# Designs tried in a protein design chat: miniprotein binders against q9rrp1. Part 33

Target 1, 274 residues: q9rrp1
Amino acid sequence: MASLNSALRTAQHVRTATRGALLWGYEQKLAREVKANGKLPRHLGLILDGNRRFARAAGLQREMGHSFGADKAHEVLQWCLELGIPSATIWVLSTDNGSREPAELAHILSLLEREARQLAVDPRIHANRVRVRAIGQHDNFPPQVLAALNNLEESTAGYEGMRLNIAVGYGGREEIVDAVQSYLRTQAAQGATLEQAAENLTPDAIGAHLYAADQPDPDFIIRTSGEIRLSGFMLWQSVYSEYYFCDVYWPGFRRVDFLRALRDFQGRDRRFGK
Below, E stands for the ipSAE of ESMFold2; O stands for the ipSAE of OpenDDE; V2 stands for 0.75 times the mean of E and O plus 0.25 times the DockQ between their complexes.

## First folded at step 24 (miniprotein)

Design wa1 (at its last look DockQ between E and O 0.02; V2 from the best seeds 0.00; counts 0 for: pae E 16.9 > 1.5, pTM O .562 < .8, other shape alone 4.509 > 2.5, placed apart)
Fold by ESMFold2, look of step 24:
Structure wa1 (fold): chain B 274 residues (1-274), chain A 102 residues (1-102)
Amino acid sequence: as target 1 above (274 residues)
Amino acid sequence: DPEELEKTIAEAQKLLERAELLLRFIQWALKWAGDPLLEWAQQALEQAKKLLQKLRELLKQLEERGNPEIKEQLDKLEKKIEELAERLKKIAEKIKQLEEKE
């Protein structure tokens, strides 16, 4: 019985190792193809969706899904650094979260504080000189969350490596309203009348007042959980973005899924001829 | 009764997928542990133990039907169930040690 149990455990290990080797081989082949092509997003957008559904499918409380989703975001940051993607924006929390249960929102905000503090001391952030910014409306966040976000931004403000934008308290319609208000305040400070401000209003004028106006527009946006819509993510900036909609829930988003999305991005120029 | 066996095998495969998701959550929670996450890891462990018991019941049903045509599928399923059981045992020991630290 003891020798049989040992043989069964050995056979299980061999089967698992063989399957893992085949998946590893495919992933490595795909990674080589992506690197050989060389075309990578200049600014990658990520819509993190499916945390609650992932937890539900696993029989877990929905708050646990958000915690696992945060861990996945760390994995994706590592993948971006390994490939040298120069800018990324991840959508963590929308402005319409007021419809969520208070306990769930409190957990998400506590998780945000913890993750921001961990990023501020993360060796990868400092070694790769990642400049981290929080974009969105933060006025109503608890003071400890604001302090964590400010500390993260301040500790990385001088970095010129990868740019990471964390969209928290973010909505695209709210961003546009904020940009228009900022534009109007600038016009008023310059002595413009309302009529002059209206005449001076152009798409570029609004674009200059968006949250991350100093970065190029996203050229590739990935959304998980199978929904084929943007839900207001970078509404102004995404007008020319390529989109990839992935059927997996965010916590289940694997490196092979990420690489497949990048290969698809690379192939789009070939679809229209070169 | 091949259609009943295929239905039971498909059900067992879905339960295995759920158990794998629970294990990934537990491993994540233990990596980033704070008091709320350790409690949630314990809850997920209890759920995974219930799934293991149900998987063993389904395997027993499949073995009682004794169809040689599905022996390879049954061997594969048994291996996954025993891997799950071993991983759950190791996780339970780790959670117990973390609780004793508290």
Scores: ipSAE 0.000, ipTM 0.240, lowest interface PAE 16.9, mean pLDDT 79
Fold by OpenDDE base, look of step 24:
Structure wa1 (fold): chain B 274 residues (1-274), chain A 102 residues (1-102)
Amino acid sequence: as target 1 above (274 residues)
Amino acid sequence: DPEELEKTIAEAQKLLERAELLLRFIQWALKWAGDPLLEWAQQALEQAKKLLQKLRELLKQLEERGNPEIKEQLDKLEKKIEELAERLKKIAEKIKQLEEKE
């Protein structure tokens, strides 16, 4: 009996190691194929969904699902840098924060503060000259969170590497309202009447006042969790985006899943309404 | 059962951590009291009271099992929640007096 259990354990270890090596070999092949094609998004959008569902499925607290979601964002940043993706926007927190349990919101905001402080001193950010910005409505954020976000933005403002936008307190309708308000204030400061401001209002005029107007529109948007919707993510900018919906919860999103999404993007013909 | 005791202690610790997060949120919301922050502070306070009640029930079960380790932390948390509840009530009364003057 003892020899059979040892042989079964050894066979299980060899099978797990062989499956691991086969998966690794496949991922390395896929990474080479994606790199060799060279067609990458100029701006990658990521909707980070499924943190709570991941935690529930793992028998963990919701708070741990958000912590593992933050750790996964660092992995995805590394993957973007390794591939040379010029811009990325990650959606961490929606404007509808009031619908969350106060304990969960307090935890997410404490994580955001921690992650902002960590990124401000991250050697990868500085070595790659990554410019980080928080985008969204932050007026109702705790002062310590605002201070951490501002310090991160200031510490990276002169960088010309990859652009990383962290969408927090972000909503796509709210961004359009803020853009129109910014446009109207700019027109008023130039001495335009309300009638002139209305006549001068174009899609490009709104586009120039969006939170990340200095970056190209997203070429490719990945959403995790199996949900087939944008939920207002980059609502204006997404008009010609390619979409990929991955049936994996965000904390479970792997490099192989990311590379599969990029291979899918590479196979698409982008017509831009032509 | 030792495994059942460890599970109850781990549940009590997790509830305490959640109540401490709520207290920090209430303290922040009270510092910046205004809509919607007052409503969120009220909701957080009611959640913190429910967590505290559940902690008292778990503590009683732990005390009956001879493990009072969480008591001092719970008593400190209770006192902080009561102090914050009084502050929140005074702020709510002040807001209501402002609304009645407009």
Scores: ipSAE 0.012, ipTM 0.252, lowest interface PAE 8.3, mean pLDDT 81
ESMFold2 (binder alone), look of step 24: mean pLDDT 76; pTM 0.712

Design wa2 (at its last look DockQ between E and O 0.06; V2 from the best seeds 0.00; counts 0 for: pae E 19.1 > 1.5, pTM O .665 < .8, placed apart)
Fold by ESMFold2, look of step 24:
Parts: sequence; C-alpha cells; structure tokens
Structure wa2 (fold): chain B 274 residues (1-274), chain A 102 residues (1-102)
Amino acid sequence: as target 1 above (274 residues)
Amino acid sequence: DPEELEKTIAEAQKLLERAELLLRFIQWALKEAGDPLLEWAQQALEQAKKLLQKLRELLKQLEERGNPEIKEQLDKLEKKIEELAERLKKIAEKIKQLEEKE
C-alpha cells in the first residue's frame, strides 16, 4: 500500500542521516585524538594506487579514475597543510607506467600538465609558501608538460614553508643510479681519481645526491589499494620509515582514512622520533 | 530528474576536456615526431573516436529528456562535439595519408 511505501522511504532517510552523523562524529573524534597526541610525520610519503580499479568499480572510463585521483591529491594536500605536516612526497607516475597504452599515458601527462598549472597559481600554495618540486626522470615528457612543471618549480623555488615533492617518471633504483652518477661527476669536477671517489663514498654522500636531498628522510609512508609493498618508492630514504597500507583505492581515500593512518603512526614506539 | 541531468552534463564536460587534450597530443605527435609515433597516433585516434561516441550518447540522453532549462548548455555541448568531430576527421585523414606513403 501507499502508506507502507511512504513509511519505508521515511525509515531509509532516517537510517541514512543517522549513519552520516555517526561517521562525521567518528571523524571529528579521531581528528581531536590526532591533534591532542601532536606527533606528526616530518616527511609523509604517499603511494597513490588504485585509480584504474576505482574507475572500473564505478563503471567509469580509466581517464576519469585518474581525474578523480588528482582531485583527491588536492584534498590530501589540504589535510597536510591543516595539520602542519612539513614535507610530503606523492608518487603519481612511476618509470614502470611507461608500458601503459599511449592514449592513457597521454591523458595522464595532460592531466599532470593541467594540475601543475593549477598548483602554480593555487592560493594555498602561495599563502602557505609551499615549495613544490617535480622529482624523477622527465626530460622526455612533452614540451607542454615540461613547461608546466618548470613553471611550478620556478614560481615556488624561494618558499620556505611546506615542501611538496611530486614524483613523476620516478623509480627508486633509477634515483640511486642518478645519485651515484651525480656523486661521481662532482668528485671528478673536484679533481678526484676513481680511487679517491671510492674512499670518499659514504651513505651520506649518496644521500646528498638524491632528488630531494635537502629534506629529511620520510618517516611515514602510506600506500593505498591494499598492496603490501613499497615498489621502490624512495628506496634509499625509506630504510627506517614506518609503513601503512590502506585497503581503499586512492580516489576513495577519505579524511577518516588519513586520520586513521596518522593515529596508527602515533601509536608506534620511540622509533617514530629517530 | 535534475540531479541525474547535472551528473550527465558534468560527465560530458569531463569527457570533452579529455578528448580535447588527447587531440592536442595526437597533433603534437603527428607534427613534431612524425613517423616514429605513427602507431601511437593510430591507437590514440581510436581512443578519441570512443570518447566522441560516448559524448554523442550523452548528448542524446540529455536531448531525449527535453529539459528546456538546459537548452543553452546542450547547444554549447553539441557545438563543441561537432568541432571535435571535425578535427578528428582531419587527423584521421592525415594519418591515412601518412600510411599510404609507405
């Protein structure tokens, strides 16, 4: 009957509103707990995974998954700024992704161009004096993408606030090779022989030649999509990092998920401060 | 259904933006790189055709609902779709000409 159908609709509306209020309340409680503890990552690493699977699960084309993933990255940047996390590295395109279909890669690169241009004029970047760097091997990117990345780096180069690294065309093994090459070229320019360069080689010497050598090593790394591995993300720098593997696809990564990860980080022992 | 219409319009606008960017990179590949990227351009062209087909399907859905409040938006969307279709035809002809030289 009509009265029964109306009662069922009303009950469904009440259940939805109650669930929403409970989720909001839990998120606010968690935010207060994280802020009260006060221990935050000095350098947060983010491995973005699951864009394609998110789009497939939603019945959308792969391109939309990457677009929603980019939107999520903006949300996470805002969360980092609100909490005062001083450094973050976001892995958006690995060297291994070069085997993707050409149109998907072109879309990812065009999205990167758009996002880099938007960040370059983003009021949050300038108001918080966020220094943005693109790290990785990207000389072969289309000229428009390179121009957008260069402009973003140049327009923020003098900033001393939060540091944001965008890892594009990035692989950890490639980073180490680049660092060793840079070290050797510096030694040669200073007149060192190969034997002297070998004698001068230390872990700190390699560390000084990594892409973002002026920043502390990451102490906390979050990977979405349920994969329990780092896949070479910041391979040299992450030797003492704490890891958190979240079982959601990146575009679906919520603020409550982020806060849970931070609470987990806060619950670990004294090695958080090492 | 106003919410369904708004979602469909937003999806169409996102697809239009992506199709435009994809065509920019296809044109770059055909202009700057030439023959080494011809196979890439052919594959990308096929994906651009799929995007155009989806855009036309979304336009049909919006037109079938007959909502006069969105008529201006539909006219603008249709014009952009036709402009992309014309550019896509020119790119396809250029690729065909390059294939026939070989």
Scores: ipSAE 0.000, ipTM 0.115, lowest interface PAE 19.1, mean pLDDT 78
Fold by OpenDDE base, look of step 24:
Structure wa2 (fold): chain B 274 residues (1-274), chain A 102 residues (1-102)
Amino acid sequence: as target 1 above (274 residues)
Amino acid sequence: DPEELEKTIAEAQKLLERAELLLRFIQWALKEAGDPLLEWAQQALEQAKKLLQKLRELLKQLEERGNPEIKEQLDKLEKKIEELAERLKKIAEKIKQLEEKE
């Protein structure tokens, strides 16, 4: 009996070490395949969903799900830098805060403040010349959160490396409204009548006034949590985006899941409506 | 049953991971300490203590099943549980010291 149990456990240790080494070997193979293909998104969108569900499944407080979601965002930034993805937008917080408990919102905002302060002094941001921006409606944010976001933007404003947009207080309909308002104000400042402003209104005119209008539209949008919807994420810019829905909660999103998504993007024929 | 043993080890590993996650949260909440973070740290501490107790009970059940090669994995898990328990004790003392200052 002892020899059979020893052989079964040596087989289980070999199976776990072999599963670990096979998973690692597979991830390294997949990373080489993705790099060798060279077809990467010019702008990657990420919908960060499942933080609360991750916490619940782990038997953790909701707040911990958001904290591990922030840690995962740092890992994904590293993966983007290692692959040379030129632009990324991460959706952290929607405009629809009405569905969140006030304590959960306060925690997310305090976490955002902390993460913004950390990014502003992160050696990876400065060494890679990452330009960071917050995009969305921030007028109702606490002054200390605004100060941390502004300091992060100012500290990176001169950088020409990777573009990182952090979508906070972001909604895709609200962005279009803000873009149209910005367009109308610009037309008015140029002395245009309302009729002239209406005649001059084109898709490109709206596009020029969107958040991060100095960046290409997202080529590829990844959503976590198994939810098959955009929920208004980059609503205007996503017209020709490829979509990937991953049945993994955001804090559980792995480098292998990211590389699988990129391999899926590489296999797509982007017709652009042709 | 080897499958029941694998299931119990996998449950113990998940409980350890959860307890390590709770510990990181409590350490963060105590670093950023302000109301309501102290209350969340206390709740997380009590949850981590319950997870550690359940993990110790699972380890004891695995030891009683008398499988010698699990003993080395159990000894390694037990050592990690003791290290985690001592860290949680120090955290509980620090929480109590913060409560006595308010």
Scores: ipSAE 0.014, ipTM 0.317, lowest interface PAE 7.1, mean pLDDT 82
ESMFold2 (binder alone), look of step 24: mean pLDDT 76; pTM 0.693

Design wa3 (at its last look DockQ between E and O 0.05; V2 from the best seeds 0.00; counts 0 for: pae E 19.1 > 1.5, pTM O .583 < .8, off the site)
Fold by ESMFold2, look of step 24:
Structure wa3 (fold): chain B 274 residues (1-274), chain A 102 residues (1-102)
Amino acid sequence: as target 1 above (274 residues)
Amino acid sequence: DPEELEKTIAEAQKLLERAELLLRFIQWALKLAGDPLLEWAQRALEQAKKLLQKLRELLKQLEERGNPEIKEQLDKLEKKIEELAERLKKIAEKIKQLEEKE
């Protein structure tokens, strides 16, 4: 059986290598098809979900799932740059995450600080003139995290290439409340009474006070981990977005999954309610 | 007791898959590591050691039955367990080296 075992091990290696080559070929075919079609999202939304479940499935502590998720976000940034997607928003930390254990939250915030510092000196950001913003409620973040985010925003503020929004401490309902408050304060500064401010309120007035109001609304939103819901991601802006729900947990999100989502976007018929 | 035997084999296979995934995550984390990831790698290493111990206990239970029908399956399981043990040993040495650099 010794000679047979060696032959069986060799056959297993050949099958694994052959399968890998076929998957690579399929990915290259998809990339060619997506590029040939040419229709790309003007503003891509990404809901990064499944970090905890990825770690749990592996029997790991939850904080490691977040670390793996951060590495995946770098891969997705590269894919967006390669395709020339002009705007992207990624949801890294929701306002609801405050119920997590202190050690997990501290780890997420330390990752955020590290990633913000790395992006600020990342050659891809500067060579492609990527303008990076952090959107959300940040008042209670540790000073080191705030400093890293501010430095990243300031060092890229003059860039006119791709726009990258990092949604941290973000919730869609909170964004709407912040926008209404900002609107009311602007009206008060102009001498409007409360009744006048109420009469002047329109959807466009609220839209003008959202965190990233100077960017087009997202037209395509991808959520990983099999959840078929938006959970408040860009609640105001996403009303007409196309949605793609992927069963893969975020750390396992591959380039082929990304390309499949884009092919799906390219094949949709964008009827206006007909 | 064929039903009990099938349950034990299935449990061992599940634990083996979890151990392999856990070791892959540790290796990935060490490749990326700052100080917080080293602490997580240490905790994950302890979980992997516990899984390996349970796998060896299950293998011993299966071997004590002396059932010829499953001997080939037990030999394959044993080989995979030893491969995981070697990977675990190398990971533990890497973590120890990283701890000493602090």
Scores: ipSAE 0.000, ipTM 0.130, lowest interface PAE 19.1, mean pLDDT 78
Fold by OpenDDE base, look of step 24:
Formats: structure tokens, sequence, C-alpha cells
Structure wa3 (fold): chain B 274 residues (1-274), chain A 102 residues (1-102)
């Protein structure tokens, strides 16, 4: 009996190692195919969904789902850098924070502070000259979180490498309102009347006042968790975005899932309304 | 020496926090129930066992020093180690059950 159990364990270890090697080999093949095609997103959007569901499925506290979600964001940043994706926006926190338990929100904000401080000293950020910005409405954020985000932005403001936008307190309708308000203030500062400001209002005028107006619109948006909706993510900018919905919770999102999404994008004919 | 005792308690607390993090990782990996997470869960389990052993050695050193002022902190650390050891046992049993189902 002991020899059979040892042989079965050895066979299982060999099967697991072989399966792991086959999966690794497949991932390396897929990475080569994606790189060889060369058609990459200019601006990748990521809707980070499923942290709580992941934690629940994992019988972890919700807080651990957010922590593993942050660790996954660092992996995805690495994958973007390795592929040479020029811009990425990650949606971490919506404006609809009122639906979250105060303790969960406090934990997410404390995590955001920690991650912002880590990114501000991350050798990968500096070596790759990654310019990081927080986008969204932050007026109600704790002062220590704001200080950590501002320090991250200031420490990277002169960089011309990859653009990383961290969408926190972000909503797509709120961004449009803020853009229109910024436009109106600019028109007023130029001495325009309200009528002139209305006549001068174009899609491009709104676009110029969005939070990341100095970057191309997202050409590819990945959402995790199996939810087939944008929930207002980059609502204005997403007009010609390709969408990929992955039935994997964010903390479970793998490099192979990312490469599959990019391969799917590469196979799409982008007509731009033509 | 009270300072040496505080250092030993602080070391024990750091080892405990690290063991708790490893347990949370293992619980995560076990519920995702897929390669390579099982291998990482097993490695994390063995690391957590080694940390618990070191914690037990530190606690034994604290007990042998017989300081009544730290007894409450010692009892709290011992209880946490027992909870961690029981969680590790349940995790090891789950790993074994997953290995038996494949």
Amino acid sequence: as target 1 above (274 residues)
Amino acid sequence: DPEELEKTIAEAQKLLERAELLLRFIQWALKLAGDPLLEWAQRALEQAKKLLQKLRELLKQLEERGNPEIKEQLDKLEKKIEELAERLKKIAEKIKQLEEKE
C-alpha cells in the first residue's frame, strides 16, 4: 500500500509538473504570437472587478480580495511594460462608493495609500519612466491618501514612458460633468459669453477637458468578473473601444488570460464607424 | 532583561504576522483550486510551519525566563499559534483532499 500511494503521488506530481510545463509552454507560445503580430492597444482600459467575489469564493475577508487585487495590478503593469503598451487606465474605485460598507471603503483607501507609496519608490516605475496619475474625484479622500497620490504624481510627472492612470473615485458621468465645468471656466476666463461657450461646445472641446485628455482614447477595455457592462468606465472615450469580458475574478486574472485578450483584440477589424 | 524580552516579543509578533499572511495566501490558493496555486500553497504551508516552529521556540524561551509581566502577551501569542496550527492542519487536510481528487 505505501508504495502505491508513493507512486500515485509521484505520478500526480509528474502530471501537475507536466500540466504546468504545458501551460507555461502555451503561455510562452501565445506571448510570442501576440508580440509577433505587433498590433497592441495604444491605451488599455482595465475594469478591476471581482475582488469581493474572489474573497468570498476564497472564504477570505473582503479586505484580502482587495489586497490580492492590488498585487495583480502590479503583475499587469509588468505585463504592459514587457509588451510595450503605451498607456493603461485601471479602474480601482468608482464614485458609487456609498454602496460599500464604511469599513471596506476605509480599507480600500488605506490600501490605495500603501500602493501609491510603493509605486512612488518602485524601481520599475522609475527605470521605465512610467508617468502615473490618479483620475477621478478625490475631494472627499482622507488627507494622507491625497498626499500619497500627489507624491506619486509629482515623482513621475516628468516621465515620458508608459502612461498609467489609476481611476479612483472615478465615474464616467462625473468625468463628463467635470470636463464641461472645466470647459466653461476656460471659456469664461477667455471672456466668452455663455452663448459663445455653448456655440463653441464640440465633442473635441469636451475631450480636451477629460482627466486624461493628453492620451489616446482606450482602444481596448478588459473587464474581469464575467459582468458584461462598462458601468460608465471611460464613458466618453470608449466610443470606439473594443471590449473583452473575462469570466475570471480580478485577483485570479493570469498572464495567459491577458494574452488571450490581446490576441482577441489583434483579430478584430476596427471600423471606427465606417 | 526587559529590553531583550521586548525584542523577543516583537520578533515573535513579526513571525506571527508573517505566518498569518502565509495562511491567508494558502487559503486563497486552495480555493482557487488550480495549478500552479497548489504548489505555491504547499510551499507557503511549509514556510508557515517553519515560522510556527520558530514562534514556539521563542515562546519557550519567554516561558523559561519566567517574567510574569509578559504572561498575558505570551498567552495571547500561544493562543494565536494554536489557532494558526489548527488552520494549517485544516489547510494541509484540504491540500491532501485535493491531491486525492486529482
Scores: ipSAE 0.006, ipTM 0.232, lowest interface PAE 10.1, mean pLDDT 81
ESMFold2 (binder alone), look of step 24: mean pLDDT 76; pTM 0.710

Design wa4 (at its last look DockQ between E and O 0.01; V2 from the best seeds 0.00; counts 0 for: pae E 14.8 > 1.5, pTM E .522 < .8, placed apart)
Fold by OpenDDE base, look of step 24:
Structure wa4 (fold): chain B 274 residues (1-274), chain A 81 residues (1-81)
Amino acid sequence: as target 1 above (274 residues)
Amino acid sequence: DPEELQKLLERAELLLRFIQWALKWAGDPLLEWAQQALEQAKELLQKLRELGNPELEKKIEELAERLKKIAEKLKQLEEKE
C-alpha cells in the first residue's frame, strides 16, 4: 500500500509539473507569435473588474481582492513594457464607487496611496522612463493620496517612454463635462463670446481637452470579470476601439490571458467605419 | 472671480464631507487624513472670508460652523487615543 501511494503522488507531481511546463511552453509560443506579428495597440485600455468577486470566490475579504488587484496591475505594466506598448490606461476607481462601503473605499484609497508611492520609486518606471498620470476627478481625495499622486506625476513628467494613465475617480461622462468646461474657459481666456465658443465647438475641440489628450485614442480595451460593457470607460475616445471581454476576474488575469487578448486584436481588421 | 470662489466653496464642502467620513471610520491613516483635510478646509474658509463676497457670506458661515463642529469631534477622538 505505501509504495502505491508514493507512486500515485509522484505521478500526480509529474502530471502537475508536465501541465505547468506545457502551459509555460504554450505561453512562450504565444508571446513569440504576438511579438512576431508586431501589430500592437498604440493605446491599451484596461478595465480592472472583479476584485471583490475574486476575493469572495477565494473565501477572502474584499480588501484582499483589491490588494491582489494592485499586484496584478504591476504585472500588466511589466507585460506592456516587455512588448513595447506605447500607452496604457488602467481603470482603478470610478466616480460611482463613492457609493461603496466607507471601509472599502478607505482601503482602496490607502492602496492607491501605497501604490503611487511605490511607483514613484519603482526602478522599472525610471529605467523605462514611464510617464505616469492620474486621470479623473480627484478633488474629493484625501490630501495624502493627492500628494502621492502628484509626486508620482511630477517624478515622471519629463519621461518620454511608455505613457501610463491611472484612471481614479474617473467617469466617462464626467471627463466630457470637464473637457467642455476646460474648452469654455480657454475660449473665454481668448476673449471669445459664449456664441463664438458654441460655434467653435467641434469633436476635435472636445478631444483636445479630454484627459490624456496628448495620447492616441485607445486601439484596444480589455475588460475582465465577464461583464460585457464599458461602463463609460474612455467614453469619447473608445469610438473606434476594439473590445475584448475576458471571463477572468482581474486578480486572476494571467500573462497567457493578456497574450490571447493581443492575438485577438492582431486578427482584427480595423475598418474605422469603412 | 465668482467662479474661483465657487470652486473654493465646492472644495471646502468636499473636504468637510471627507472629514465627516474619516471621523465615522476613525483609525490610522484616516485620522491623519482628517487632520490634514481640516487644516486645508480652515485655510480655504479663511481665503473665502478674505475674498469678501456678500452672496457667499451665509454659505461660508454655514461651512465654518460645520467645520467647528467637526474640529471639536476630531479633538475628542484624539483625546481618546
Scores: ipSAE 0.011, ipTM 0.247, lowest interface PAE 9.1, mean pLDDT 85
Fold by ESMFold2, look of step 24:
Formats: C-alpha cells, sequence, structure tokens
Structure wa4 (fold): chain B 274 residues (1-274), chain A 81 residues (1-81)
C-alpha cells in the first residue's frame, strides 16, 4: 500500500504541475499582450477592498486580513514598477474607518507605521526613484505614525521616477472641503471679499487646492471585492476615469487579475474612440 | 439544501487560499494564525464529509490533500524557527 500511495501522490503532483504551467503560460501571454499594446494608465487608482471580508470568510481575526492586505500592496507596487506605470494612488484607510473598533484601528495604524518605515529603506523605492506622498486627513494619527510617514515623504521628495500616493485618513468629501477651505484662505490673504471669492471660484480653482494637485487625474481605477461604487475615492479627480471592478478580495488579488484589468483598460480606447 | 452545501464548499476554498497566502508571507503572528486556520479547515472538511454527497466527495478529498500538504509546510516552517 505504501508503494501505491506514493505513486498516487506522484501522479497528483504531476497533474498539479501541469495545471500550474498552463496558468503560468496564460499569465505570460497576457503580459506580452499588455506590453505589446503599450497603452498604460498615466495614473492608476487602487481601492483596496475586502480585507475584513477575506478574514471573515475564512473564520479568522480581522487583523490578519489587514496584515495580508498590506503584503499584497507590496506585490502590486512591484507589478507597477515592472510595467513602468508612472503614478499610482492606493486607498489604504478612509475617514469612515474611524468608526472601527479601537483595537482594529490601532492594528491598522501599527501596520501603516511598519510599512512606511519599510518603504523608506526599501531598495525598490530608491533604485526606481519612487516619490511617495501621504494624502488625507491624518493630523490626529499617533505621533510615531506621522513621523514614519513624514520620513518616507522626506527621504523620497526629490525622486522623479514614479509617484506613489498613499491615501490614509482619506475621504473624497473631506478632500473637497479641505480644498474649498484652502481656496478661501488664499482669497482672504489676497484681500478678497467673500463675494469676490465666490465669483472667482471655478472648477480649476478647486482642482488647484486638492491634495495631489501637481499630478494628472487618474485615468484608471481598480476596486477589488466586487463592490460597484467608488465610495468617494478621488471624488473630484475621477470624473473621467475608467473603472474596473474585480470580484476577488484584495489579499487574493493576483498578477493575472491585474493584467486582465489592464487589458480591459486597453480595449476601452477602441470602444470610446479616443 | 444544495445552495447551502455549495456555500460551505466555497468557504472551504477561501480558507485554504487564505492559509496558502499566510504561509507564503510567514512571520510569528501569521504562523500562529495559520495554525488556527488549519484547525478550522480540518473541522470544516470533516463536517463536509459527514454531510455526504458523491459529487462533493472528490472535491472534499482534493481539499484534504491540499490541507495535508499545507500542514507539512507549516510544521517545516515552525521547525526552521
Amino acid sequence: as target 1 above (274 residues)
Amino acid sequence: DPEELQKLLERAELLLRFIQWALKWAGDPLLEWAQQALEQAKELLQKLRELGNPELEKKIEELAERLKKIAEKLKQLEEKE
């Protein structure tokens, strides 16, 4: 029986290896197709959704879902660098997340501190000259988290190879309010009356006061977990974005899923006559 | 209920995928969570075997073999520490 069981295990390994080779081949074909087309997002938006649901579906603590979601973000950064995508914005923590249980929020903030510290010394960031910025309302984060984020921003401030925005404490409604407040403060400093400030307000004036005003608007946004909504992600900037909604939860987002999304983006130019 | 049986099978698949990803990114808290998830997966597969369905038997045994390989990998990683 041991000889038969060994032979059966060997046969199953061969079948698994053959399936793996076929899946690898399909992924490589997709990668070649995406590269041959050549059209890539100038600014890719990523809504990282499904960490909690991933853990809940598996019967695990929520904290594990967030930890594996953070690790997945490293993989996606690598995929962006390999393809030469020049800008990306990743939504890691919304303003709505403040209603979470305090222990869960503390864990997320601890992960954010760890990830910011690791990125600041990550050879991929420095070799590819990635400029990293944190955007959102995060003044009330613990001082050590703020210090880690500030150090990451300062250590990459001169880089021009790729731009990575980390949206933490971010909400689109809050960004618009912040932009209007910033606009009003500049008008007041210039001596404008309220009526003059109202008359001077244009869409471009709001755009100039957004968190990452120095970057182009996102042209492609991917959301995981199958939710078909933006939930306020880059609410002002996304008015002309193409959207891709993927059913997998963020920790399970694979390179083949990423390549499928990019192929879909490439096909949209033909359908919309750009 | 065939719909409920299918939902249980899909949950087992998600759990095994989660354990696979946890083992890929192993660290102290991840190893402890992977061990806990492994025990939950064993219980779920036993419940699926007890419910009995000839079409599900092959899938359940496929999942059981994946889980056995995962358990061996987890043991190796714990010994490496």
Scores: ipSAE 0.000, ipTM 0.218, lowest interface PAE 14.8, mean pLDDT 79
ESMFold2 (binder alone), look of step 24: mean pLDDT 71; pTM 0.586

Design wa5 (at its last look DockQ between E and O 0.01; V2 from the best seeds 0.00; counts 0 for: pae E 13.7 > 1.5, pTM E .555 < .8, off the site)
Fold by ESMFold2, look of step 24:
Structure wa5 (fold): chain B 274 residues (1-274), chain A 81 residues (1-81)
Amino acid sequence: as target 1 above (274 residues)
Amino acid sequence: DPEELQKLLERAELLLRFIQWALKQAGDPLLEWAQQALEQAKELLQKLRELGNPELEKKIEELAERLKKIAEKIKQLEEKE
């Protein structure tokens, strides 16, 4: 007969393995349901929130939470490719970072450089012909970061598979201001008076001057960390987006959480009304 | 205080998960952060032992064993360089 301590260790091991098998089974069931429905977001928006809170809960430096978050973004890219989601925008760094210490910002930018370099040679990107773009305000980025982002964009520029936008140095209000300024410069170059430029201003005119004007608006946006707000993510483009708010911090966002969000999105299709 | 002790144990688990994640990644900054997290985990484990809660002694020793294996792996990775 096994000793009490040995029996307890064996029982705990069996319990952990059984729990893992049940979770895997539920996740596989969800995946089948999502695939059977067939309706997927045409452009998925992801607000990656909770990195700092995840690190704080673990007693880690905030910089480590951002590294966890970067690894999770790779997982989500894989899930999007697996399901055939044609476009995704991931919000990595906002323009409103005045509360961030310079060392934390420098770390985030160094991490961005590393991740951009890794993506540029990632077999998944090239095999799946993923077109990657960085959107946002980049003028003040270190030259090495700019070079890494440019190389990533250039190496994927001709791809017509999935589109991945990395929103870095991004704010929706800043995007709109930049778009209006670009519109006004175009009008002036065409000889328009201020009065004529005002008369010519339409929603489509502003939309044509946004950072990624060649891409459709997002129809589904997932925000982690339990916050129920947009915070300026794709402010112009998201006016008709459906939202899903998940209580999990971004580094803890699992495939089962992702599938639940998609199932919820699909359920909205079956309701009467648009 | 059982609530405080439980929070410390939960923090230790998250810290160990971070270390294990960091060791799977490639890059010198991640190894440095794993070393920093290892030092924090050692300090937390020592504090848990000093609080001396008998009902959690087994869980504390399980954490100590996991931490020892992680420290050995970090040492091996440093020596491979």
Scores: ipSAE 0.000, ipTM 0.267, lowest interface PAE 13.7, mean pLDDT 79
Fold by OpenDDE base, look of step 24:
Structure wa5 (fold): chain B 274 residues (1-274), chain A 81 residues (1-81)
Amino acid sequence: as target 1 above (274 residues)
Amino acid sequence: DPEELQKLLERAELLLRFIQWALKQAGDPLLEWAQQALEQAKELLQKLRELGNPELEKKIEELAERLKKIAEKIKQLEEKE
């Protein structure tokens, strides 16, 4: 009896190792295919959804779902750098999150502070010259969270590598309002009348005042969690974006799932309304 | 036309929101725009009064009182520059 149980355990370990090696070999093949094609997004959008659902499915606290979601964001940054994706925007926190339980919001903000401090000293950020920005409305953020975000932005402001936008307190309608307000301030500073500012208002004029106006529009937006909606993510900029809805919760999002999304993007014919 | 009255009212409310926003930017070039928007809102209020809709009379007077308070605030800002 003892020899048969040992043989079955060994066979299970060999099967698990063989499955692991096959999955790894497939992922490395897929990575080579994606790299060889060369058609990558100039700007990748990521809607980080499913943290709470992941935690619930794993029998974990909600807070653990957000922590694993942060760890996953670091992995995805690494994958973007390895592939040479020029720009990425990650949606971490929406304006509508005011409806969250105060304790959950406090945890997310404390996590954001920690992650911002870690990124500000991350060797990958500095070695790759990654310019990080927080985009959204931050006026109601705790002072310590604002200080951590500002320090991250300042520490990377001179970098010309990958652009990373962290969308926090972000809403797509709110961004358009802020863009129009910024446009109006600019027109007023130029001595324009309100009527002249109205006449000069174009789609491009709004576009020039968006939070990431110095970057191209998102070519590709990935949303996790199986939800088939943008929820206002890059509402203006997403007009010609390709979309990929992944039925995986964000903390469960794997490099193979990311590479599958990019292969899907590579197969798309982008007509731009033609 | 009830639709025309509603459009005039919506435009007056937009101008009021703009003025209130511009007044929060005290010391910004937007003060002049707040003044222009105030005059446009007064003209719209006058047109709304001339149209004589009794259902809107209360809203028109509420708008008038808001415009008066805004005008006083603008004047107080001009007297400080």
Scores: ipSAE 0.020, ipTM 0.338, lowest interface PAE 4.7, mean pLDDT 85
ESMFold2 (binder alone), look of step 24: mean pLDDT 71; pTM 0.601

